# VHH binders against Radical S-adenosyl methionine domain-containing protein 1, mitochondrial (RSAD1), part 5

Target 1, 237 residues: Radical S-adenosyl methionine domain-containing protein 1, mitochondrial (RSAD1), of Bos taurus (Bovine) (a5d7b1r34to270)
Amino acid sequence: APGSQRAALYVHWPYCEKRCSYCNFNKYIPRGVDEAALRRCLVIEAQTLLRLSGVRRVESVFFGGGTPSLASPHTVAAVLEAVAQAAHLPADSEVTLEANPTSASGSRLAAFGAAGVNRLSIGLQSLDDTELQLLGRTHSARDALQTLAEAQRLFPGRVSVDLMLGLPAQQVGPWLRQLQGLLRCCDDHVSLYQLSLERGTTLFTQVQQGALPAPDPELAAEMYQEGRAVLREAGFR

## First folded at step 19 (VHH; from DD2 with G55N A97T)

Design EE3
Fold by OpenDDE, last read:
Structure EE3 (fold): chain B 237 residues (1-237), chain A 121 residues (1-121)
Amino acid sequence: as target 1 above (237 residues)
Amino acid sequence: DVQLVESGGGLVQAGGSLRLSCAASGFTFSDHYMFWGRQAPGKGREWVSGISSSNLIRIYASSVKGRFTISRDNAKNTLYLQMNNLKPEDTALYYCTRVTSDSSGYRFDYWGQGTQVTVSS
C-alpha cells in the first residue's frame, strides 16, 4: 500500500477487573478468558495491519483499552515480537502500557519492562478514596501511590499519570491539592481528564436519580485551567 | 453489491476537528479489516489509518499519530475517523477501503467515492 513507511500501533485490551461507574466503552469483565486465543488474535492482527500498510518502521506501540496491565507479560512480549517480525521496531521506539494500580505489582511491572515496555501510563484517576469508590475503582489512594513509587523505580522518567476532574461534588481546592501532591511523586507527565457522563452508565443513573449531584461544568473548567497552570509552573508538559 | 459511502468532510480551519464516517453495506462488515486513505491534490493515494476486524488493533501513519483516531461500530456497519488538530497538509479526498483475504493473502478490493476534507491556514 502506498503511503507512510512509519507508523504507530495501538493494541486494545478488552478486559477489566471491574467496569468503572463512568465507562461506556466496550469492555468486558473476564469470565474464563482464553488469553492464549486473544494473544494469537493480537499477534495475527498486528502483523496483518503492518504488512497491509507496507510499514517499515514502527515508532510507537501503545497498549490501552480496558486494563492492559491484566494481560500477562508474555502476551505483551508476544505482540511486540510479532511487531518486530513484521517491521523494524527500534530500541528508541516508545512502547507504552496503561496500568491500573490494583493489577500492577512491582514484579509484574518489571516483567512488562522485560517484555519490551519502556513507558507506563498509570490510571490513578484520583488520590481520594471516596472519589475512587464513586468511580468504581478497586484500588485505594495508598495503592495508587505505592504503584507509582514502584513504577518510578522501574521506569525512571517514563511514568505518566492520569488524573480525573469534574466529578460529582468535587471541589477545585481539594482537587488542586491532589494534583500538587501527585506532582511531588511524579516527574514525567500528568494527563488531566474531564469526566463525561455517558448514558447507560451507573454514574449517569445516579446523577439522573439525584443520588449524586450533577458535575459542574464551570468547576470542571476551572479545575482544568488551574491544573494546567500548576503543571506549567511545575515544569510539566 | 458491496458499497462504501463516506461522509463528514468539509472545510475547517487549521486546528479544527472533523469526524468522518464510512457506511458499509453488501457484506459482513465485522469480518473485514478496514482502512482510511486519502489523496491530496497532485499526490498519490496514501493510507492514513487501519483497524482490525475485531477492533483490537489499530495502525496510524506517523503523520497523523496523536491527532486521528480510527474506530468502528460493527453493529452499525460503520467505520469512523476522528480528526483533531487538523493541518493544511491534511487537505485531501478521504476514502475508506475494505480488506479482503483469500488463499493468496490480504488485499484491498473496494474503495468508497470519498469525502473532501479541506483545511485552511
Scores: ipSAE 0.867, ipTM 0.966, lowest interface PAE 0.3, mean pLDDT 93
Fold by ESMFold2, look of step 19:
Structure EE3 (fold): chain B 237 residues (1-237), chain A 121 residues (1-121)
Amino acid sequence: as target 1 above (237 residues)
Amino acid sequence: DVQLVESGGGLVQAGGSLRLSCAASGFTFSDHYMFWGRQAPGKGREWVSGISSSNLIRIYASSVKGRFTISRDNAKNTLYLQMNNLKPEDTALYYCTRVTSDSSGYRFDYWGQGTQVTVSS
């Protein structure tokens, strides 16, 4: 198909470590995962899409989806090598991997770097242990900060993080303090995500049944507006 | 018979968003790679984004990276394109296209009629 000679590639890892209370889009890690078969599938599909598109240069590769840091670094390397064989993958291409704190030890992060990853996106969600428990996350705030520090050591200037807003019982002031504290240790980008209650999730059921207060959409809007103001004052986008 | 029916186009101001759908019928949708392409008035066709049959690999033309997101729902035989931060140069007829496989490899073999997207400045 005629079109652009330059492209961005997205690689979707389909598995998570544990089901989060607010998300039902990804699978748990199955026992007996045949990662070699998955690796071959990713390689073939990446090369096929590149061939069909006629792309000569891949400017970025993003490993996302469930918890891509659960993938073997060998799988990441195999996909990147397949991309480089099918098209040019320049040395300055951005190769990003999404990681959760519990699956991203320093040795694993270093191995992803050796495989060709040069940027991390760390799914913190919150730096408050009560909020993390509410979200069904498998890490503590301490774990998250430790992972962030190690990631920044291995990928200086190339680590982005996220922070969720609009959680039940959340308040603007404490949340803004959490954001401001995070900005002291960030070196690339901060993403602000608003909670969305999805049917079929534990969190939706708890709110529906009155076990948790409903998220306040006006409060969430204020948090976003104030959060953007804090980011602008600190020189972030 | 194979059918690809696009919808969700319209007139939108620059910076706006649209979500396109491509309803597929007459074949096993989950077996096929799919692409979105577009054709601006007086210009040739160009691909925009593609997605593998397994949903694991997605590709984006450099001009739409970070603004467009391709997805599929194999249970509903539907391909989607979320278009954000639209620009006047995105004005085009948007169509979905099916990829098929034979002994010679993979090729495009069917195109939808398209849905018009017009982005005013």
Scores: ipSAE 0.770, ipTM 0.928, lowest interface PAE 0.5, mean pLDDT 85
Fold by OpenDDE, fold request of step 21:
Structure EE3 (fold): chain B 237 residues (1-237), chain A 121 residues (1-121)
Amino acid sequence: as target 1 above (237 residues)
Amino acid sequence: DVQLVESGGGLVQAGGSLRLSCAASGFTFSDHYMFWGRQAPGKGREWVSGISSSNLIRIYASSVKGRFTISRDNAKNTLYLQMNNLKPEDTALYYCTRVTSDSSGYRFDYWGQGTQVTVSS
């Protein structure tokens, strides 16, 4: 099929170290993952899609999904090399990798940079340890901030942070304080994500059984609106 | 017989959203790469987005990056295209197409009839 000679590529890493309590995606916990086989698959499929599409220039590559930071830097490098072999991958192309604080040591982050990653998206989610536990995350707020600091050191001005809103029992005031705290140590981009309760998840069951209160959609809406206002005021895109 | 049937098109205002579906039958859906393409009035066919068999790799034309999301449900033999923040220039007949492979390589071999998407300003 003819068409665009410019493209964006999304690379999905299907594994997580631990399932989040709210996640209903088809993700797997690694059990002796044959990463070499997966790497081969990713390389072949990336090149196949590029060749099929007739793309001449790749403007962006995004490594997302479960926990891409669990991938070896070698795997990331191999995919990017494969992309560069199949199409022009300019130096100014945006190459983003999602990273979980628990799997993002300074050495690994540096290695991802060496592999060709030039932007990080940190799955921070919350700066409250109770909320992080509720979400099934294994990192603490302290861990998250340490990861953020290291990421910013290695990728100055190119670190995005994800923050969730609309959690059970979460209040607007405390959440805004979290956001404001985050903005004091973040200088690039903050993405706000509203929690969606999905059937079949641990969090859904807990809410259904009355162990946790149902999220308040009105409070969530208020958080989002106020959060966006705070971001704008602080000069964040 | 191989069959691809698109649905979900319609008239929408700029900034609106649509979700297209492509129902596949007559072949093992999960074994094939799939693409969405479109043809605007007076223009040729162009690919919009592609997805690998494993669902691990997705490709987007630059014109739809950040707005469109391709996905698939192999259990339902269905390909999807979520289109957000639609623009008048997105107006086109949208079709899904199957990729086949043989000793000569990969190629497109089947196309649906398409579903019309019209975005008004």
Scores: ipSAE 0.869, ipTM 0.965, lowest interface PAE 0.3, mean pLDDT 93
Fold by ESMFold2, fold request of step 21:
Structure EE3 (fold): chain B 237 residues (1-237), chain A 121 residues (1-121)
Amino acid sequence: as target 1 above (237 residues)
Amino acid sequence: DVQLVESGGGLVQAGGSLRLSCAASGFTFSDHYMFWGRQAPGKGREWVSGISSSNLIRIYASSVKGRFTISRDNAKNTLYLQMNNLKPEDTALYYCTRVTSDSSGYRFDYWGQGTQVTVSS
């Protein structure tokens, strides 16, 4: 009965466009998806959790998981409408959607905005085509830059990106160039995160078998420190 | 018999991390929504985080947003709570609880004994 009157919701989209070589988080790359059934499930489950919790106000909703930009904007709208029916969803609530460049065209991004999304998190990982191939991503660096430009136009000041460090064969100089290029396109937040080699992934196997060099932890630490300094000087946290 | 067994608690410094586990048995775990709750000394129970049966929807109390992550592994019948950036106010007995449904709707019907988390300053 007693509990918090305010909450944050996380909505997990279970599908990816292509399995990433470094992540075993999402295994479902389906050839056919019954999105209407999934939408009904998301709606029912969100309302049920809100009613059980007794929450009166939802401060934020985050659409994450695999590749949430593969969801139709209708699914996003339906979930947000269901939340608003079960609790107060104020106009200043942050509604974030994670997007992938290959599935997040400018027209789709605008449709997500119309559905109620007001903040984007763009899953870049890299702006180097060789690194993107190592990571198993389906987009090019050019695709990523085009998506960033459109996202910034549609969601000014509300676009976050990520950049991965500690990849096999990565060097500080070229990586910092990627980061500095991103600062010309980003108004909100840049996440720096280090690759973890997960057992059962393609990348782990390639390193284990000697097809790729092992990541250098001393180099990764230098990259992080230098990257943090660049972000700090540009006014990021 | 329905059993919910929590583990992973302990003493940790402020800013530290712990991962709690809740091992479930005696029921079809994947059919049930699950919550983590907590009870500080001399206070009532409060929910902390909840997760749907399908693992697709998760809810967090505002006091733990961004610090705690609920997850489940339906193949292992286990519920998890990853707790990061722990604060002294997080000190409590943490328990998992099962949701069931009947003609009146969804309700909590079973609580584990809990695992103690103590956060020192």
Scores: ipSAE 0.759, ipTM 0.923, lowest interface PAE 0.5, mean pLDDT 84

## First folded at step 20 (VHH)

Design FF2 (from EE3 with T97V)
Fold by ESMFold2, last read:
Structure FF2 (fold): chain B 237 residues (1-237), chain A 121 residues (1-121)
Amino acid sequence: as target 1 above (237 residues)
Amino acid sequence: DVQLVESGGGLVQAGGSLRLSCAASGFTFSDHYMFWGRQAPGKGREWVSGISSSNLIRIYASSVKGRFTISRDNAKNTLYLQMNNLKPEDTALYYCVRVTSDSSGYRFDYWGQGTQVTVSS
């Protein structure tokens, strides 16, 4: 059946480094995973979808899901080669990889670049060590800043980050200062998103049992509004 | 027998959102790649998004990139299409499509009846 000659591809890496305190849908890194088998599966499935679709040109590939930076650069390269065999993957295609600071050393980032990645999306979520501990992240604010500096050096103009708002006990002023500090470390896109408490997570349990205060939705709305204003003043979209 | 039943269509203003569902029965859903396609009035059928059986690979036509998200729940035998920032050009009958394999390779082999999406300006 006829369809679009151009397409975007999304590749879902199924594993996380650790379970997050706020989500139920990603797994921690499994013991004994056979990455070679997973790589073969990703290659076959990508080529099959491309051939079925009749696509001639892939304009973007996004490596997302759990923690794609835990994948071997060989796996990323194999998938991109498989795409190029099934369709045209031009030099101006956007190839994005999601990464976190724990698994994204400068040498690993460079290896992903050599594999064909040309944009990074870094799952930071906070530049406050207490908030990172609350969220169950395995990196410190210092680790995050080091990774962002290397990412900007290796991928100038092509680094995006996220920052979470609406955490227990957050205040607008200190949060805005985090955001403003972050703008010196990224040069493409900043995502702001609000914490959602999910049943069955450590964070939900702590709030339900009174160990942490419930997030304030009115404060979260103010943080979002003021955060968008800061981004607009700095020239972000 | 094989059935694909779409739902979630309707009338929506430009810029709005809809979520489509496709309930599958009569076959092992988790073994099949799936696509969403659409047919606008007076035009032929076209695919808009596809997803692998394992849920690990997803493809999007350029016209819907960044606006549509395909997903599946293999435990519930259901395929989804989240459609955001809808445009009048997205007005169409939306249908899910099953992929099968045989000795000649992979091919489309079964189409649902579709659910109408109408986007007003």
Scores: ipSAE 0.758, ipTM 0.921, lowest interface PAE 0.5, mean pLDDT 84
Fold by ESMFold2, look of step 20:
Structure FF2 (fold): chain B 237 residues (1-237), chain A 121 residues (1-121)
Amino acid sequence: as target 1 above (237 residues)
Amino acid sequence: DVQLVESGGGLVQAGGSLRLSCAASGFTFSDHYMFWGRQAPGKGREWVSGISSSNLIRIYASSVKGRFTISRDNAKNTLYLQMNNLKPEDTALYYCVRVTSDSSGYRFDYWGQGTQVTVSS
């Protein structure tokens, strides 16, 4: 079927460093990973989809999924080369990699840049250590801020971050102060998203068993509205 | 018999969201790349998004980037399309498409009947 001459490509890295207490998105913890085999699979599948689609130009490539910063920069380079062989990948195409603070050292970030990445999406989730522990994250707020500073130095104006809202026992005031503090060190984009309690996660079980209070959806809506206002006041879209 | 059954369409206001499902049967779903296509009134068919058999690679037409998300659940033999921030221009019959592979390569070989999506101003 006829389709767009221009497209965006999403590359799903299937492995996480550690299963998060809140996430149930069909992710895998790395055990016995043959990255060379995975790299070959990613290359073949990207080229196959591009051929089927008839796309002439790839406007963006997004490396996401589990923890894409666990991929070797060689894998990223191989996929981008394969895309460029199957379609036009202009030098100004947006190539984004999602990274977590624990696997995003400055030397690795620079190597991803050399492989063709030109934008980072840093999964902060929170700048409060208690919230990070509740979410099952392996990094501290300090680690997250250090990673953000390195990322901004290497990719100035090209670093996006995310911040989660609607966590158990979270309050609007303290959360807005988190957001305002984050804006002092952001230079591109901040994503706000609400926690979704998914069956089969540690967090869901803790709430269901009464170990944690259930998130308040009206409070979460207020947080989102107020957070959007703060972002607008600071000049973020 | 190969069967692709779409559902989840309907009438929605501009800016709204819908989630389409495509239930597959009569073949080994996990061996096949899949696409979502659409056909607007008075227009030809066009693809919107595609996904590899392994779920590792996904492609989006430029017109839907950032608004639509393709996914699959190989255990449930189901293909999905999450559509956010819908526009009147998205009004179309949406159908899922199977890709087959043989000694001649990859090609589209089966189209579902589709589910109607209507986006009002």
Scores: ipSAE 0.766, ipTM 0.927, lowest interface PAE 0.5, mean pLDDT 85
Fold by ESMFold2, last read:
Structure FF2 (fold): chain B 237 residues (1-237), chain A 121 residues (1-121)
Amino acid sequence: as target 1 above (237 residues)
Amino acid sequence: DVQLVESGGGLVQAGGSLRLSCAASGFTFSDHYMFWGRQAPGKGREWVSGISSSNLIRIYASSVKGRFTISRDNAKNTLYLQMNNLKPEDTALYYCVRVTSDSSGYRFDYWGQGTQVTVSS
């Protein structure tokens, strides 16, 4: 079927460091993963999809999924080379990698840059240590800010972050202060993500069992509306 | 026989969301790359998104980048398209497409009947 000559590519890394307390998409990181075999699979499938689609130009590549910063930089380089062999990948294409503070040391971030990554998406989730513990994250707010500073040094103007809203027991005022504090550190994009309780997750079970209060959807809607207003006032997307 | 049955279309306002499903039967779904295509009124057919058999690689036409998300559940033999921030220009018949492989390589070989998506302003 005829279609666009220009496209975006998404590469899904299938493994996490730890199963998230709120997410059903990625299950685990097994011992003994054969990354070389996975690399070959990613290369073949990227080239096959590009050739099937008839795309001549790839405008962006996004490495996402579980924890893509667990991938070897060599895997990232191999996928990008495979894309460039199957279509035009301009030097100014956005190549984004999702990373988290526990697996995204400055030396690893630099190696991803050498492999062809030119934009980062940092999974901060929260700048409140209690909320990070609730979400099952292994990093502190201090770790998150340190990683953000390193990322901005290596990728100036090309680092996005996220902040979760709608967590159990959250309040609008304190959450907006987190957002405003984050804006003093950000140079590109801030994503606001509302928590959804999914059956089969640790967080859903804790709420169902009464260990945590249910999130208030009306409060979450207010948080989102106020958060968007703060972002617009500060000039963010 | 091979069947691809789309569902989840309908009428939505601009800025709204829809989730399309494609139920596959009569073949080993997990062996096939899959695409979503569409045909707008008065226009030819075009692909909008594709996904590898393993679910690891996904491609998006530039017109839907950042708004549409393709996914698959190989255990349920189902392909999905999450469509967010819909625009009137997305109005079309949406259909899923199977890819087959032979000695000459990969090609599209089967198209579903489609599900209508209509986006009002």
Scores: ipSAE 0.763, ipTM 0.924, lowest interface PAE 0.5, mean pLDDT 85
Fold by ESMFold2, fold request of step 21:
Structure FF2 (fold): chain B 237 residues (1-237), chain A 121 residues (1-121)
Amino acid sequence: as target 1 above (237 residues)
Amino acid sequence: DVQLVESGGGLVQAGGSLRLSCAASGFTFSDHYMFWGRQAPGKGREWVSGISSSNLIRIYASSVKGRFTISRDNAKNTLYLQMNNLKPEDTALYYCVRVTSDSSGYRFDYWGQGTQVTVSS
């Protein structure tokens, strides 16, 4: 079964600092994590998939999932070494790590750079403290902006951010002002994504019980379209 | 005994989206690496995405990166492929593939029947 000789790899870190009120992604928050065992598993599984696929060249590696910035930089380095042993990993491949504002100090970010990371994705989600509290985030808008500035110093031109839309009670105008303010700070990419209510989450339950209004899909679509227009006007794609 | 049953295919216009599912039975799904493959008319079979048994590692062919997302739900014994921004060249029979291991290593050992995806321009 011949296949693509070029591929992208995604590495899923399974743990978060805190369960998000909107995400049914992982129900376990780390306690007594055996990172050496997890590191061995990541290495073996990456090499196995690469050998099965017959890939000769890995064009990108993305460390995502829960909060990948909780991983030891040694684990990141071990995975990248394993990839390079199983396939060609060019020096110009994008190696991205998702980071949380509260778990990504400058010294940790620099250590991830030394381990082989060359691009960051910062999980801002919102620049409104009330929205951050609704989402169950532990960081403030100020913390997020400070982390973004530090990340840009260490990874100039290689820091992307996300902004969430479609939250309960969210309005187009104020949300667009958040986006426009963010664009004055961003030097790479901005991801827009819509809140999805997942069964089994705190946020789903609050909407189901009437404690919060249901997100308006027409309003979310308007926010997305207007947000895309703002991004295009600012030179983003 | 082993069954892999794909669903979610159909006819869609270019730029559209489809979500494929693969229902697994007759084996311990969570023990196996899984792939999505496809076979276009008049061409051989090729893999498009793979996922480890633990859900920790995922791989994408460069032709589908950024457009396709593989996932699995081990509690429901189901493999998924979300396909966005579909192109006419994505027209193919899509099938899920089980990986097994023995003393000789890892290999593909079981293919589903497949679900047809047709992308018109």
Scores: ipSAE 0.754, ipTM 0.921, lowest interface PAE 0.5, mean pLDDT 84
Fold by OpenDDE, last read:
Structure FF2 (fold): chain B 237 residues (1-237), chain A 121 residues (1-121)
Amino acid sequence: as target 1 above (237 residues)
Amino acid sequence: DVQLVESGGGLVQAGGSLRLSCAASGFTFSDHYMFWGRQAPGKGREWVSGISSSNLIRIYASSVKGRFTISRDNAKNTLYLQMNNLKPEDTALYYCVRVTSDSSGYRFDYWGQGTQVTVSS
């Protein structure tokens, strides 16, 4: 089958330590999960897709989904080795792992680096502890900043940070202050994500029942526009 | 009979977005790897994105990396392609493609009728 000789791979880790209040597709890590079986599946499927597509060169690999940082570094290494067996994986390929502060100790991050990861995406989501609780996160703003600092030490210039906007009762001013605070701590990339209320989630139910106000799409839009302006002004892409 | 029916195509301006859907029937959708392919004017068919049966692995052609997202809903027997930041070079007939496996390995065996995507400058 004709196609591109170059490709990007996305590897989905289907488990989380805790289900976020806004997420409807991630699952808790069951006790006694057979990670070896999952590893085997990931290896086989990665190689199958690569060989079927006829890809010669993998330009990037992204470990995302739930909480990939909960995967053992050995699992990550096995997947990357499998990729390298099926196609050319140059040393300058971007290999990104999505990490949550709760599960990302310095030693664990270093082990991911040794496994072949060369970029981190830190899912801190907010620098406000109340908002973090609203989102169902178990880490604090302090934890997030500590993780960020450690990540930057280990992966200098290759750490992205995720910040959410458009939360219930969230205001533009305070959110912009969060962003500005974050920019003082990061030097690579900041990704802005607008909250989407999904049916079947705790947050959706809380809004529907009136326990929380519905997010204001106009405020969210304003946050996004102003946030992008702030990022550009600060020299971020 | 195996059927793949694409929808969601249309005319959009550069920078716009479209979401393609592929309704599958006549087989166990959740057991198959699926792909999106396309054929641009004057060019041959090429794969764009693929997804494993488990939904754990996804592959993207470099030309669509960061702009397209492949997903599937096995409960609805539906494959999706979210296309953002569309470019004129994305203009093509887009196909849903089934992958089958046998003792000889994996191969593409069924293509839908396609849905036209046109991106203007």
Scores: ipSAE 0.866, ipTM 0.966, lowest interface PAE 0.3, mean pLDDT 93

